# VHH binders against Radiation response metalloprotease IrrE (irrE), part 17

Target 1, 256 residues: Radiation response metalloprotease IrrE (irrE), of Deinococcus deserti (c1cz84)
Amino acid sequence: PTALAAAKARMRELAASYGAGLPGRDTHSLMHGLDGITLTFMPMGQRDGAYDPEHHVILINSQVRPERQRFTLAHEISHALLLGDDDLLSDLHDEYEGDRLEQVIETLCNVGAAALLMPAELIDDLLTRFGPTGRALAELARRADVSATSALYALAERTAPPVIYAVCALSRQEDEGEGGGAKELTVRASSASAGVKYSLSAGTPVPDDHPAALALDTRLPLAQDSYVPFRSGRRMPAYVDAFPERQRVLVSFALP

## First folded at step 4 (VHH)

Design t16 (from b1 with Y101I T102P Y103W S104T; framework vhh_gocatamig_d2)
Fold by ESMFold2-Fast, scan of step 4:
Structure t16 (fold): chain B 256 residues (1-256), chain A 120 residues (1-120)
Amino acid sequence: as target 1 above (256 residues)
Amino acid sequence: EVQLVESGGGLVQPGGSLTLSCAASGFTFSSYALAWYRQAPGKKRELVAGITSGGSTVYMDSVKGRFTISRDNAKNSVYLQMNSLRAEDTAVYYCAREVTIPWTGGTDYWGQGTLVTVSS
C-alpha cells in the first residue's frame, strides 16, 4: 500500500473507534465523545469550520445549512482525532511537506468525516442486502442522512465488483431565452469501485431512452442490460440499476 | 443601547502598520464574539477577522499572518493589529458583534466604520 492509503486506513480506524462510543450521529451525539472540547458557531466567511486545539474549540460557520454543518463537524472532529495520534502525525511529517502536507491532512479529515457518518458496517450491510445497486446508494444516503454525492463516494470505495455509481438529476436552470425549453437529465456526480479505469464526467447528458431516464420518468426502479453513456458518445455495455427519488435517479453500472 | 465605536484608521504607506480599536458598551462584552469586517468601494462587505468569547480566532486567508485580532474584556474592547499593509487593504473597517446561533446567527450590531487608506 502507498503511504496515503495507509494513512487513510489509520484515519478510518480512529473514526471507527470514536464512533463506537457515540449514542448517535446527530450534531449533539457527535460531540459526546469529546471531553473538554466545546462547539461554537460563528460567521467564518468562506470557511466551513475549524478546530482550535489551543482553546479546545470546534468552530462551525453559522451561515451554512445544517446538513453541511454536520459534515463539517465530523471533519473537524477528525482533525482533532488526527492531531491526537502521534504515530500518524509523525508518519505524515516524514512523508509530506508544506502545502502538500496540508492538502493530505484535509483529505484525511474528509475520509474521517465520511467514515464517522457512514460506518463500514452500515455500508457492508446495505451491500449484502441490496448488492451494488442504485437502491443501496439511496438507502445509504437516507439512513446516514448525508448527500447522495457523499454516499456515492463511500459506497464505491467499499464495492468489490467493478461498478460505476452515478447521481443523475434534471438541470436546475432552463434557458429562458429559448422560450422555456425542457430540463435535461445529466450526471451530477460519479465514482467507480477500485480497479475501474473508466469515469463518467459531471455534466454528461443521459439519453431519453436510457434506463436511468425511464426510471425517473416513471418513478419506478428499473434494472436491465444497457450501457454507460459516456460524454464522448461511446456506449460501454453494463447492467444498469436505476433507482428514482423525486427529481433524481441513483444509478449503478455493473461492468463485465 | 448597544454601541460599537471604532478608532485608529488613517492613511499609511504600503508596508506600514495600524492598530484599530473598537470600544463596546451596552451589553455584557465578555459573553459575545466580535469581528472586524471591511468594505472597499464598489465591493461587498467581507469578514476580516473574528474572535470568540473564549479567545478562538478566525482570519480571512489574505490577512492571515499579517493581522492579529485580540480582545480586552476588562476594557470592553476588541483590536485589530494590521501589519505589512497593502494597497488592497484599503477599505472602511467595521467592528461587529456576532450572535453564535446556527442558521440565523451572524452580525446583529455594527459600528460606524473607520477608513483605512494604504497609498503612497
Scores: ipSAE 0.423, ipTM 0.779, lowest interface PAE 2.2, mean pLDDT 88

Design t17 (from b1 with T102D Y103W G106T T107F; framework vhh_gocatamig_d2)
Fold by ESMFold2-Fast, scan of step 4:
Structure t17 (fold): chain B 256 residues (1-256), chain A 120 residues (1-120)
Amino acid sequence: as target 1 above (256 residues)
Amino acid sequence: EVQLVESGGGLVQPGGSLTLSCAASGFTFSSYALAWYRQAPGKKRELVAGITSGGSTVYMDSVKGRFTISRDNAKNSVYLQMNSLRAEDTAVYYCAREVTYDWSGTFDYWGQGTLVTVSS
């Protein structure tokens, strides 16, 4: 992990340096730091995008949602930044091979994309204003115009107190929700702040009397002492902050 | 009004060649990337080849070495030279213009398409 942690830190530095020179984070602004590379939107089936260094083009799937297109653009820009850093690229080839190298590069490009679209200054400002809360998670996703899941990972990384964040939704997403089986509130994504040794697994059911379930049902934010509903059945005491957004609830569990 | 008009499709035997042309009007041609897509019966549309305003090209892996995209800014035209055609290349081929300035409501500008059928 030391090699991976160092690579992630370097990728964040590359993204921050690139971002500092940009007038904004819209499509046109994101491309301002790349000379000789063109951006093309086109149908790409199940592919989100691609960077072709041989032909100096970034391709983005025209048939996916705008915020996903923008995250994909930031991901492809991160590929270009990584390829331009001889020391990082050399270190990666020394440490990894084959499919593992490919996986690490994709991970680093997601790290770079998140750093570019959700700068440390934005996250720190929101944490100062709202604390490590479901509301901070909602505001980050809104202001950075990214998915709640992307915002969740970025927020957790910069959260100092011991907190678990979660995105919870009824047993199927609305866009997947055919069939009509019974719906249950479950964890869709979760990430914990550094040093937290506990995980909240995707698919974990959330009881109907939990603050997260009540917030979603009432469509009103709710914060109170309660517990983390681990899949094992263990119930660790926590201060729960639940913020409903659309068809889901964004939750923070502040641990003792 | 943006217009893209494809031509050059037809019936050809496996191993044959065709040149597709796309004539563009209604915009500053030299400032935009252009691309060729195709859609086979029962399949999704896919990128075949693209060419940027600066002349850089991109190709689908299955057509690299067989197809060549080019542009003529003086004639407001983009071309796709297709060699060593295979039955799998059978599709309607579409010309599209790049869109770079609007994430929310932007769509490719498509021509009506030109049919390429590769069979004996």
Scores: ipSAE 0.000, ipTM 0.146, lowest interface PAE 16.4, mean pLDDT 82

Design t2 (framework vhh_gocatamig_d2)
Fold by ESMFold2-Fast, scan of step 4:
Structure t2 (fold): chain B 256 residues (1-256), chain A 124 residues (1-124)
Amino acid sequence: as target 1 above (256 residues)
Amino acid sequence: EVQLVESGGGLVQPGGSLTLSCAASGFTFSSYALAWYRQAPGKKRELVAGITSGGSTVYMDSVKGRFTISRDNAKNSVYLQMNSLRAEDTAVYYCAREVTYFEGSTYSGGTDYWGQGTLVTVSS
């Protein structure tokens, strides 16, 4: 029962309540529950978006790619929901100050955005249908129309068995004036289910003989006993489920 | 029918000030967001500042604290007050109308009308 865990739980409740009233999760549907708040697109430099409570407007960077605009919008909606919850806001001000408070609020708004775009019911349905697998991760990202990284964190949090999920993709061996090819498979993102204390760091190389590398090379799903390839060189036994999609492979490591 | 006409550009010394004006016609001015962009020689056009119909503002990091965007709905005009001007502020400045589009299941935004531009030169 940490203060942060309690705040995250409350943020998920706010997102679920808001989401229950919506006709869908497309960009237009997401705005349906916000009376008196306008949506405006304009260039915003390096910022993806902002919520301005004084002027009751959500701003979204018009240079944000369509695949990111929904997550950005859900993030800014979460700011509006959080600021509307006096008890949560009071609790946060009691516990945090300055830059730390701003960091926690941003974290909570990312939690809210994920909960809004990937409802617990959707995640639980996919886990029931596919199990804690690379395929469940792929289906979540596709159905919710979110990045594999966003889907990975959400799926890990709802997964009960001890599992590590990873998104792996080919890295470049050379970087010459916008040239160079993908040559080595590395971990791009990873997250573990609750209770698992191990982490698989971004940038960790995946050996050529690993199921994840074989699945990507063949473009066919592969599931077998193998190991987690930690950056340290440690090889912990695990049941590996590797699902290739596009130029990446989505992997689950089921731990003993 | 929609027109945006800029004025106020010119030559100014480093550290000086200029106010750019943009007079709009042919649409319901108060309902739209407006922005100032600039383009320096050899560079792409970039946003300088924007203002929503409700008065929320956006600024490029390098001009924040030096430039102020404002609007006067009674005069159908948007303004850019530029203070503490630097050589790197030299550019053609454009007034623009910003719109939010709804296309099927998604929103997007973009500029649908541009002014002709006004040159600002910061030099001694």
Scores: ipSAE 0.364, ipTM 0.729, lowest interface PAE 2.7, mean pLDDT 88

Design t3 (framework vhh_gocatamig_d2)
Fold by ESMFold2-Fast, scan of step 4:
Structure t3 (fold): chain B 256 residues (1-256), chain A 123 residues (1-123)
Amino acid sequence: as target 1 above (256 residues)
Amino acid sequence: EVQLVESGGGLVQPGGSLTLSCAASGFTFSSYALAWYRQAPGKKRELVAGITSGGSTVYMDSVKGRFTISRDNAKNSVYLQMNSLRAEDTAVYYCAREVTYLSGTYSGGTDYWGQGTLVTVSS
């Protein structure tokens, strides 16, 4: 019933149609379907990229990591796809104005980027094989060659049962001239499936006795009844599936 | 052989203006992005402005509104018009060719540099 939900659905359709014609999802393959648009890599300071429709150019910052360049390219391609869809543009201008319109367009281009790099068929196949689990999250990030955070949001959107996903990792040392602190496991990113109103905030500490902490310490997957460790100290019962990968653990909390 | 030759550098007072030119040869100029970089003593080389084959531009935040990059494909030249010059703009300015990707032909990045031209902003 929302204009935003309809726009996101249309953006996913545009991304799927574009993706169907591509030989792959690497940086070079992503450009294969664009006629008359050139891709230029150059230093761009603090910017990741830009799409200039007047000059038919996509710019990508040459001094950003390859994974970020590839997501940014998919985002800028989504700008080009959106601009080519007269009906979607008309609907957006009817509903939104000014800063809100710009914010919605950026949101849609992130939706398009994720859909292009992580097709619905890939996500659905992984959910069928592994269920809504930390393992499914790990496999999605690996197979699509995207950040765990990007995979997390995409997986959550296609998950039907009430689930909270989280990426947890050991604390970072602040580069303020202060010598090392204690290593603490904290939530780095989280997203919930549709209808779940609970938020697991970035920075939330994960107790040492939690399955997520134990899985990371042992480097073995662990699945058991436990709880969601909210920052407030509230413990909501959940079935926890924790999948360790390097210095992080990918977690799903299946809710009642 | 690809060549980029800068000119137009010199001494100018704060608040003054200067135009840098870069003459290119040895490649199909209109197909490439070009950029201006600068390097001040004791600092890293940094991008000042860039222009794509189609004319899209990028600028470093501290020069936006003061500097303008442009190109003339008929003359195989790229220009940097510098207005309201400050002491902080003092540097050697380099013209560079940026690799443009056209559906798998090139990877990105700077592949050729000019020799540089010195700009000194001092009273």
Scores: ipSAE 0.011, ipTM 0.426, lowest interface PAE 8.6, mean pLDDT 85

Design t4 (framework vhh_gocatamig_d2)
Fold by ESMFold2-Fast, scan of step 4:
Structure t4 (fold): chain B 256 residues (1-256), chain A 122 residues (1-122)
Amino acid sequence: as target 1 above (256 residues)
Amino acid sequence: EVQLVESGGGLVQPGGSLTLSCAASGFTFSSYALAWYRQAPGKKRELVAGITSGGSTVYMDSVKGRFTISRDNAKNSVYLQMNSLRAEDTAVYYCAREVTYFSGYSGGTDYWGQGTLVTVSS
């Protein structure tokens, strides 16, 4: 493995160890393991949050959505955990410097946040119960109380069969010009399981006759043979499992 | 009566420096977060810098490394030291008292100062 893969594995271990000692994953419970560190919510402009080790404070932007605040809190907690691990810090400083070091640290803290909020045991349980499906994605986001996008990346990483996951939603009126007919369905986020080098680009349109569009229109889950609608126009055969939820549809494309 | 009174604004040359001061009265200053916002003509008011009761600071990306927010609890004052000023820093600068909660649903500024004009030109 690469140095980055080793660092990610260590970050997941730190998050799992920290999480094991917590009474839950709500905001109050997440802070339970950080003795001497206070949590403050305040406006932070375009910043989601910050960890200030000098003053022992975690700051969270009060003007972002609640689910984003909780993920940001887990991210800032990961900064504190990483800072406390001398071996990991030494390895990172040996391998990286300057802006690249900062980028890697941010990546690791996102990995830690995801691991803290979506433990491997939870993901593996859901994959056992529902398989690599749009429903598994929906259940992960619900049970972990995270965005569908966050759940999608975590689920894809632990999925063994060749699958592409996608979160698709109707285009907002302000994002596109008005025309006759229905709102357009587009891919908002996508990620593929290990070994699959394909994912759907954000903004990719989903045709009206696709199972994902039908599931959203009918408000009923649909699973059938169909295709992956790549932006290039390529249509790769896949078994499509589409789970509608509010104004979005959570989709898995099982590849041959 | 809560009052926030700004001072220190003025005309400054690009690359110059200014220190803004905000004198607070009518509340327990040390218990609150304070912030500086700015509003340029035709633009929305935006957060420039904030400081918590404990001294943690937050900054807008474009001012990091150039501006420093600080507080003096004995004097009930918050300051914004502005260095390496640019034409785009031209705005009315407002001192604000921030209500912060553990809940994560606040972001409320409950009191504003009158504002002080900073013009970076020529």
Scores: ipSAE 0.038, ipTM 0.578, lowest interface PAE 6.4, mean pLDDT 86

Design t5 (framework vhh_gocatamig_d2)
Fold by ESMFold2-Fast, scan of step 4:
Structure t5 (fold): chain B 256 residues (1-256), chain A 122 residues (1-122)
Amino acid sequence: as target 1 above (256 residues)
Amino acid sequence: EVQLVESGGGLVQPGGSLTLSCAASGFTFSSYALAWYRQAPGKKRELVAGITSGGSTVYMDSVKGRFTISRDNAKNSVYLQMNSLRAEDTAVYYCAREVTYWSGYSGGTDYWGQGTLVTVSS
């Protein structure tokens, strides 16, 4: 596999090993495996958190919502786990440098946070029950108490069939707009299962006649043959499962 | 009675330096986090820098590398060393005591100083 794929696999192993020793996944339980490290909440402006290894402290921004604090805590714990793995750190420094190294480390810590908060057993149970669907994405986010974006990445990594997942939502201006019969909708986040060459970029507009737009407009789940609406204008055939929830629609595109 | 008293503000030219001091009394200083906030006219009060009881620091992006927060527990004081000052740093600077929590509950500011004016102008 690629160096990045190997690093992600190792990060998932570190998170799983750490999580196996914990009594739960609430804030107090998450800290149980880190001896000598304190958790402190304080204002941090636009930053969500930080791990300070010199002072043995994890800092979490006191001015963000509780669900975001919990994901941030798992992210900062992943920094501590990564720092403690000499072989992984050595491999990363051999392969990457500068801004790219920092970007890869942040990516790995998000992978670790997701693995810690959304264990493989939970994801596999949901995939068995609902299949690779927008409904499975919604249930994962709800049960793990994480953002739909975090759930989307974790679900994609455990999905075996070729699938693209997406979270699509309306802006306030689009919701109040004029013209046409349907509201405007854009992709907010997307991730594809392993081996899928295609990507659906954030900011991509979703056509008014697409099942995702119709599901949100009608508030009814829709599953039908349709297409992936790439930003380029290309329309690749796919089986689309669109699950509306609140002001969002959670979508899976099952590829041929 | 908890008191936070700032000093060190003044007029300075762009590129200059100032050191703000905050003298604290009425509580066990070493047990609390302290922070510096600033507020320009018509703007929301924003965090500039913070320091935990253990010495960990946090900075606003626009001041990182230019400002340094420090504390002296023996003197019950927290400091903000400001270097390479810019016109946009002009504001009233406030010293604040931060309550921090170990659990999933958020902390917050419970006491403020009176503020000290920093004006960066030629």
Scores: ipSAE 0.012, ipTM 0.488, lowest interface PAE 8.3, mean pLDDT 85

Design t6 (framework vhh_gocatamig_d2)
Fold by ESMFold2-Fast, scan of step 4:
Structure t6 (fold): chain B 256 residues (1-256), chain A 125 residues (1-125)
Amino acid sequence: as target 1 above (256 residues)
Amino acid sequence: EVQLVESGGGLVQPGGSLTLSCAASGFTFSSYALAWYRQAPGKKRELVAGITSGGSTVYMDSVKGRFTISRDNAKNSVYLQMNSLRAEDTAVYYCAREVTYIDSSGTYSGGTDYWGQGTLVTVSS
């Protein structure tokens, strides 16, 4: 357990406590627990949003997409929750300073946002229904109305068996000398459950004979013994569950 | 009828200062956020600075520390104090009213519903 892990756990507790009092997770419902704070949308340049406690307002950048605005709102609410927790704030100032402190606070508010939009109860329900599978990942992203990348990080943190999750997608490679390029299946995002010391890097190519590639090609879910295709070329044995959706495949690698 | 009337633009040398003013009428000024945008020839219109009804401010990175937005609810006016002006600040500056609303799906959203006519700021030697 690190100081950062302890701070993340405390942030999740704050988000869970706040969320328990809400009628829902839509934008209006998310604001219901913040007494005396107004929500204002306006352009904010490179910033997604801000919480200003002196003026009792949360600002959201009006020029970003609606899906991103909801995550940003949850992030700014997390700033308000963190500032209201004297013990957490004190612990952070004891451990970090300057730019490092600001970076840790931003990380914690992203953790809080994810916990608020994807409650532990929702994740646990999906894990009991579908197991640690690509389908569980797809259902979490759909039900919580979040990106598959956001969902995979949250799912991984609540998965007890040793599992690596990945979102893989076809990317069209443009070659300046050749016009249109062939589509290559690559890992777009990945995260592992607690206790797994391995990582699958973004950009890692997925072989054509891999279950993930076969599931995408056939448009049918595929689950079988296979391997994790590390960028190094190492092939670690794993039970692979691949769930195709549109031009992507959501994959779980269950480790022995 | 809602009106936003700008004044204070003009020609200024690099390093100089200008204060833009925007006089509002036709609505409850104190209840709305106001913003200053700018648009240079061939460029997209961009937010320069904004101020909420409660006084919270937002600035574009390139003007932070040089420009200050303020409001006077008694005078129904918003101001942009521009210091240390640079050639790249040359643009038509627009005063705008920002609104937060709920769309037909029940989702909060925001946007500009009224614009001033614009005032030209030219920073040149």
Scores: ipSAE 0.331, ipTM 0.720, lowest interface PAE 3.1, mean pLDDT 88

Design t7 (framework vhh_gocatamig_d2)
Fold by ESMFold2-Fast, scan of step 4:
Order: C-alpha cells, then sequence, then structure tokens
Structure t7 (fold): chain B 256 residues (1-256), chain A 124 residues (1-124)
C-alpha cells in the first residue's frame, strides 16, 4: 500500500481502539476517553475547531451549526489521537513537509472522525441487513446521526460489490423559493465503491422517468433494472435501488 | 454579581498601538475563558480574540500577528495588545466571559456576560 493508505489504516485503528472504550457516540461520550483535555466552545470565525496540545484544549466554534459541531469534535479528537501516536507522527514528519504535511494530517483526521462516528461494525451490520441500498444509506445516517453525504462516503468505502451511491434532491432554486413551477431532480452527492472507475457528478440531472424520480414522486421505495444517468447522456445498465426520505431520494446503482 | 469593566480605548493614528484591559470581578476568574469582541457601526459583533482558562488562544484572521490576547489571573484581568492598527479596526471593543454548558448528552458554548464596551477609533 501507499504511505497515505498505511497512515489511513493506522488512523482507523486508533479511532476503533478509542471508540471501543466509549459509552456512546454523543458529544459527552466522545470526550470520555480523553483525560486531562478540556472541551471549550467559543466563536472561531471561519474555523470549525482546533486542538491545542500545549494547553490540552479542544476548541469548537460555537457559531457553527450543531450538526457540524459533532463531526468537528470527532475530527479534533482524531488530532489528539494522532499526536499521541509517536510512531505514526514520526513517519508522517519523515515523509511530508509544510503544506503537504498539513493536508495529510487533515485528511487523516477526517478519516478518524468518520471512523469514530460510523464504526466499521455498524456499516457492516447495515450492509448485511439491507445490502448496498439506499435504505442502508438512510439507516446509517440516522443511527450515526450524521449527514447523508458523510454516510454515503463511509458506506461506499465499505461496499465490496461495484456500486455507485447517490443523494438526489429537487433543485436548489426550490429550496430558496425561486423555483415556482420549475423543479429538477439532481445529484447532490455521489461516491462509488473502491473498484469502480466511473463518477456521477454533483449537479447531474436525473430524468423524470428514472426509478429515482419515480420513487421520490410516489414516496415509495423502488428497485429495478434501469441505468446510471451520466451527465454525458450515457446510460450504463445498473440495478437501481431508490429509497425516498423526506425531500430527497437515496439511490444505489449496482453495476454489472 | 459578575462584572467586566473595559478600559484603554481611545483615538490613535493608523500604524499606532493601544492596550485594552478588562477587569473582572464576582467569579472565579481563573476557571473561565475570556474573549474580546468588536462591533463597528452597521456591522454585527465579531470575535477578535479569545483565551481559555489554560491559556490557549484564538484570533480572527485579520488581526493574527498584530493583536495579542493575554490574561493575569492574579489581577483578574484580560488584555488585548493591539499593534499596527488600521482604520478597519475602528469599533467598540467588548470583553466577554465564555461558558461551556453540559445538559444531558450535549455540550453547548456561549457568552453569558458582557462588559459595557470601550471605543477604539483609528483615524488620521
Amino acid sequence: as target 1 above (256 residues)
Amino acid sequence: EVQLVESGGGLVQPGGSLTLSCAASGFTFSSYALAWYRQAPGKKRELVAGITSGGSTVYMDSVKGRFTISRDNAKNSVYLQMNSLRAEDTAVYYCAREVTTFTGSTYTGGTDYWGQGTLVTVSS
């Protein structure tokens, strides 16, 4: 594996070890394993948070939405875990410098945050129960109390068959009240399992006769052979599982 | 009875320096985080700098490297040293006490006490 892949694997191990000792994944429970580190909320301008190892403080921006504060806390805890692992920290400093080192550390702490909030065992249980489906995505977001987008990336990473996941919703203009009578279903976020070389970009329109659109219109789950609606106009055959939830539809495209 | 009293504001030329002081009373000063905010006419109040009970600091990007927040627990005071002042730094500066509250399974943060403010005017 690459140096980055090895570091990510080590970060997931640190997160799993830390998580195993916790009573839960709510904000209070996440702090349970950090002796001597205080949690402080205060305005931080454009920053979401920070870990200050010199003063043993985790800072969370009090002006950021509550939903984002919990992920930010998990991210800052991951900084503390990484800095406490002398071997990993030494390897990173030997391999990277300057801005690149900062980018790698941020990437690793996002990996750690996701692993803390969405443990592999939870994801694997949902994949066993529901398969690689829009419903599995919905259940992961609900149980882990994370955004559908965060859950989508984590689920895709643990999915073994070739699958593209997507979160689709009606146009952003409708959200702002500007749409009037014009509504368009578009991809808001997408991620594919490790073996898939195709991408479904954000903003891609979903045709009104597609299973994803039909599931949203009827408010009923729909699973059938259909296609991936690439922006290029290409229609790749896929088994489509569309699960409507609230004002969106969570979709999986199982590839041949 | 919690009180935060600011002093040190005034008129200064661009490029000049000022030191703001905030004298606190009525609580265990060393146990709390303190912050400096500012509010210019027609703008919302914004964080300038903060300092935790342990000494960790936070700065707004536009003042980083120019302003320094510090505290003296023996004097129950927090300070803001402002260097290389610019016209855009003109505002009423407020001292604030920051709290983190735990209720059930959730932590929340916020300001529970404000000083009266001290005016800083940077003009030639």
Scores: ipSAE 0.461, ipTM 0.777, lowest interface PAE 2.3, mean pLDDT 89

Design t8 (framework vhh_gocatamig_d2)
Fold by ESMFold2-Fast, scan of step 4:
Structure t8 (fold): chain B 256 residues (1-256), chain A 123 residues (1-123)
Amino acid sequence: as target 1 above (256 residues)
Amino acid sequence: EVQLVESGGGLVQPGGSLTLSCAASGFTFSSYALAWYRQAPGKKRELVAGITSGGSTVYMDSVKGRFTISRDNAKNSVYLQMNSLRAEDTAVYYCAREVTYTYGSYSGGTDYWGQGTLVTVSS
């Protein structure tokens, strides 16, 4: 393991410990574990939020969507947790400096936010019930009230290899007025379970005859032997589980 | 009647400094957050800096380290100290009152605006 992997593991422990004492994961409940720190919503332009330890305040941008506000709150809480952990903070300062240190801290706070909103127990329960499937991905996003992309990365980290997950959606084309133009199904986001060396790039087109495209067209879940449609045109055999919702399809590829 | 009156704008050369002032009246100044926004010709209005009633600050990335927002509750005033000015900082600068909240779906955001003060950075 790298120093970054160890730091991420510690951040997950801090988030799990904090989360265990909370009545829930809504914005109000998330603040219950922080003594003396107040939460303030205000316009913050392009910035999503900030933790101000000097004034004991967490600031959240009032001009973004509620689900983004909640993830940002979990991110800023993770800043507070990290700053309160002398050993982790000392290890980070020993290894990193300047802009690199700030980048690593931001990465760790995103790890903490995801762990706080999507606890390991929730993910493991869903994997036990549904397996490494597009449905498991959909249920995680719904139950944790997070984006499919956030759920995707968290689910992939806890999925036994070798599995690739993807969120695929119809591409926007220049409008011929409202609602005009042909659409192509493309990969919006993808992540693989640990140890999988293959990746499915954002923007990769999904062929019309692929199970993911068929599931979206019929609006019915479809699971069958097929392939991973890599951008290069290579077709790696995989068991494909495709779960459609609205104009997108959530897909898992179980590799041999 | 709530009023926000800006002053301190003008012409300055690149690398120079200006301090903008906003005098507030008609409300309990110390209880509100205040902010500075700017709007350049042909561009949308954007938040430059904000300050809460408690003194926490927020800055747009491109001005962080160059601009400083501060407040003086005894004078009912908020200030924007602008250093290392660039041509891209040329804009009309607006003082604004921000409604804050602790949680929930209620966000008043910006509820009052000043008339604006022009800052021109050119050589």
Scores: ipSAE 0.507, ipTM 0.828, lowest interface PAE 1.8, mean pLDDT 89

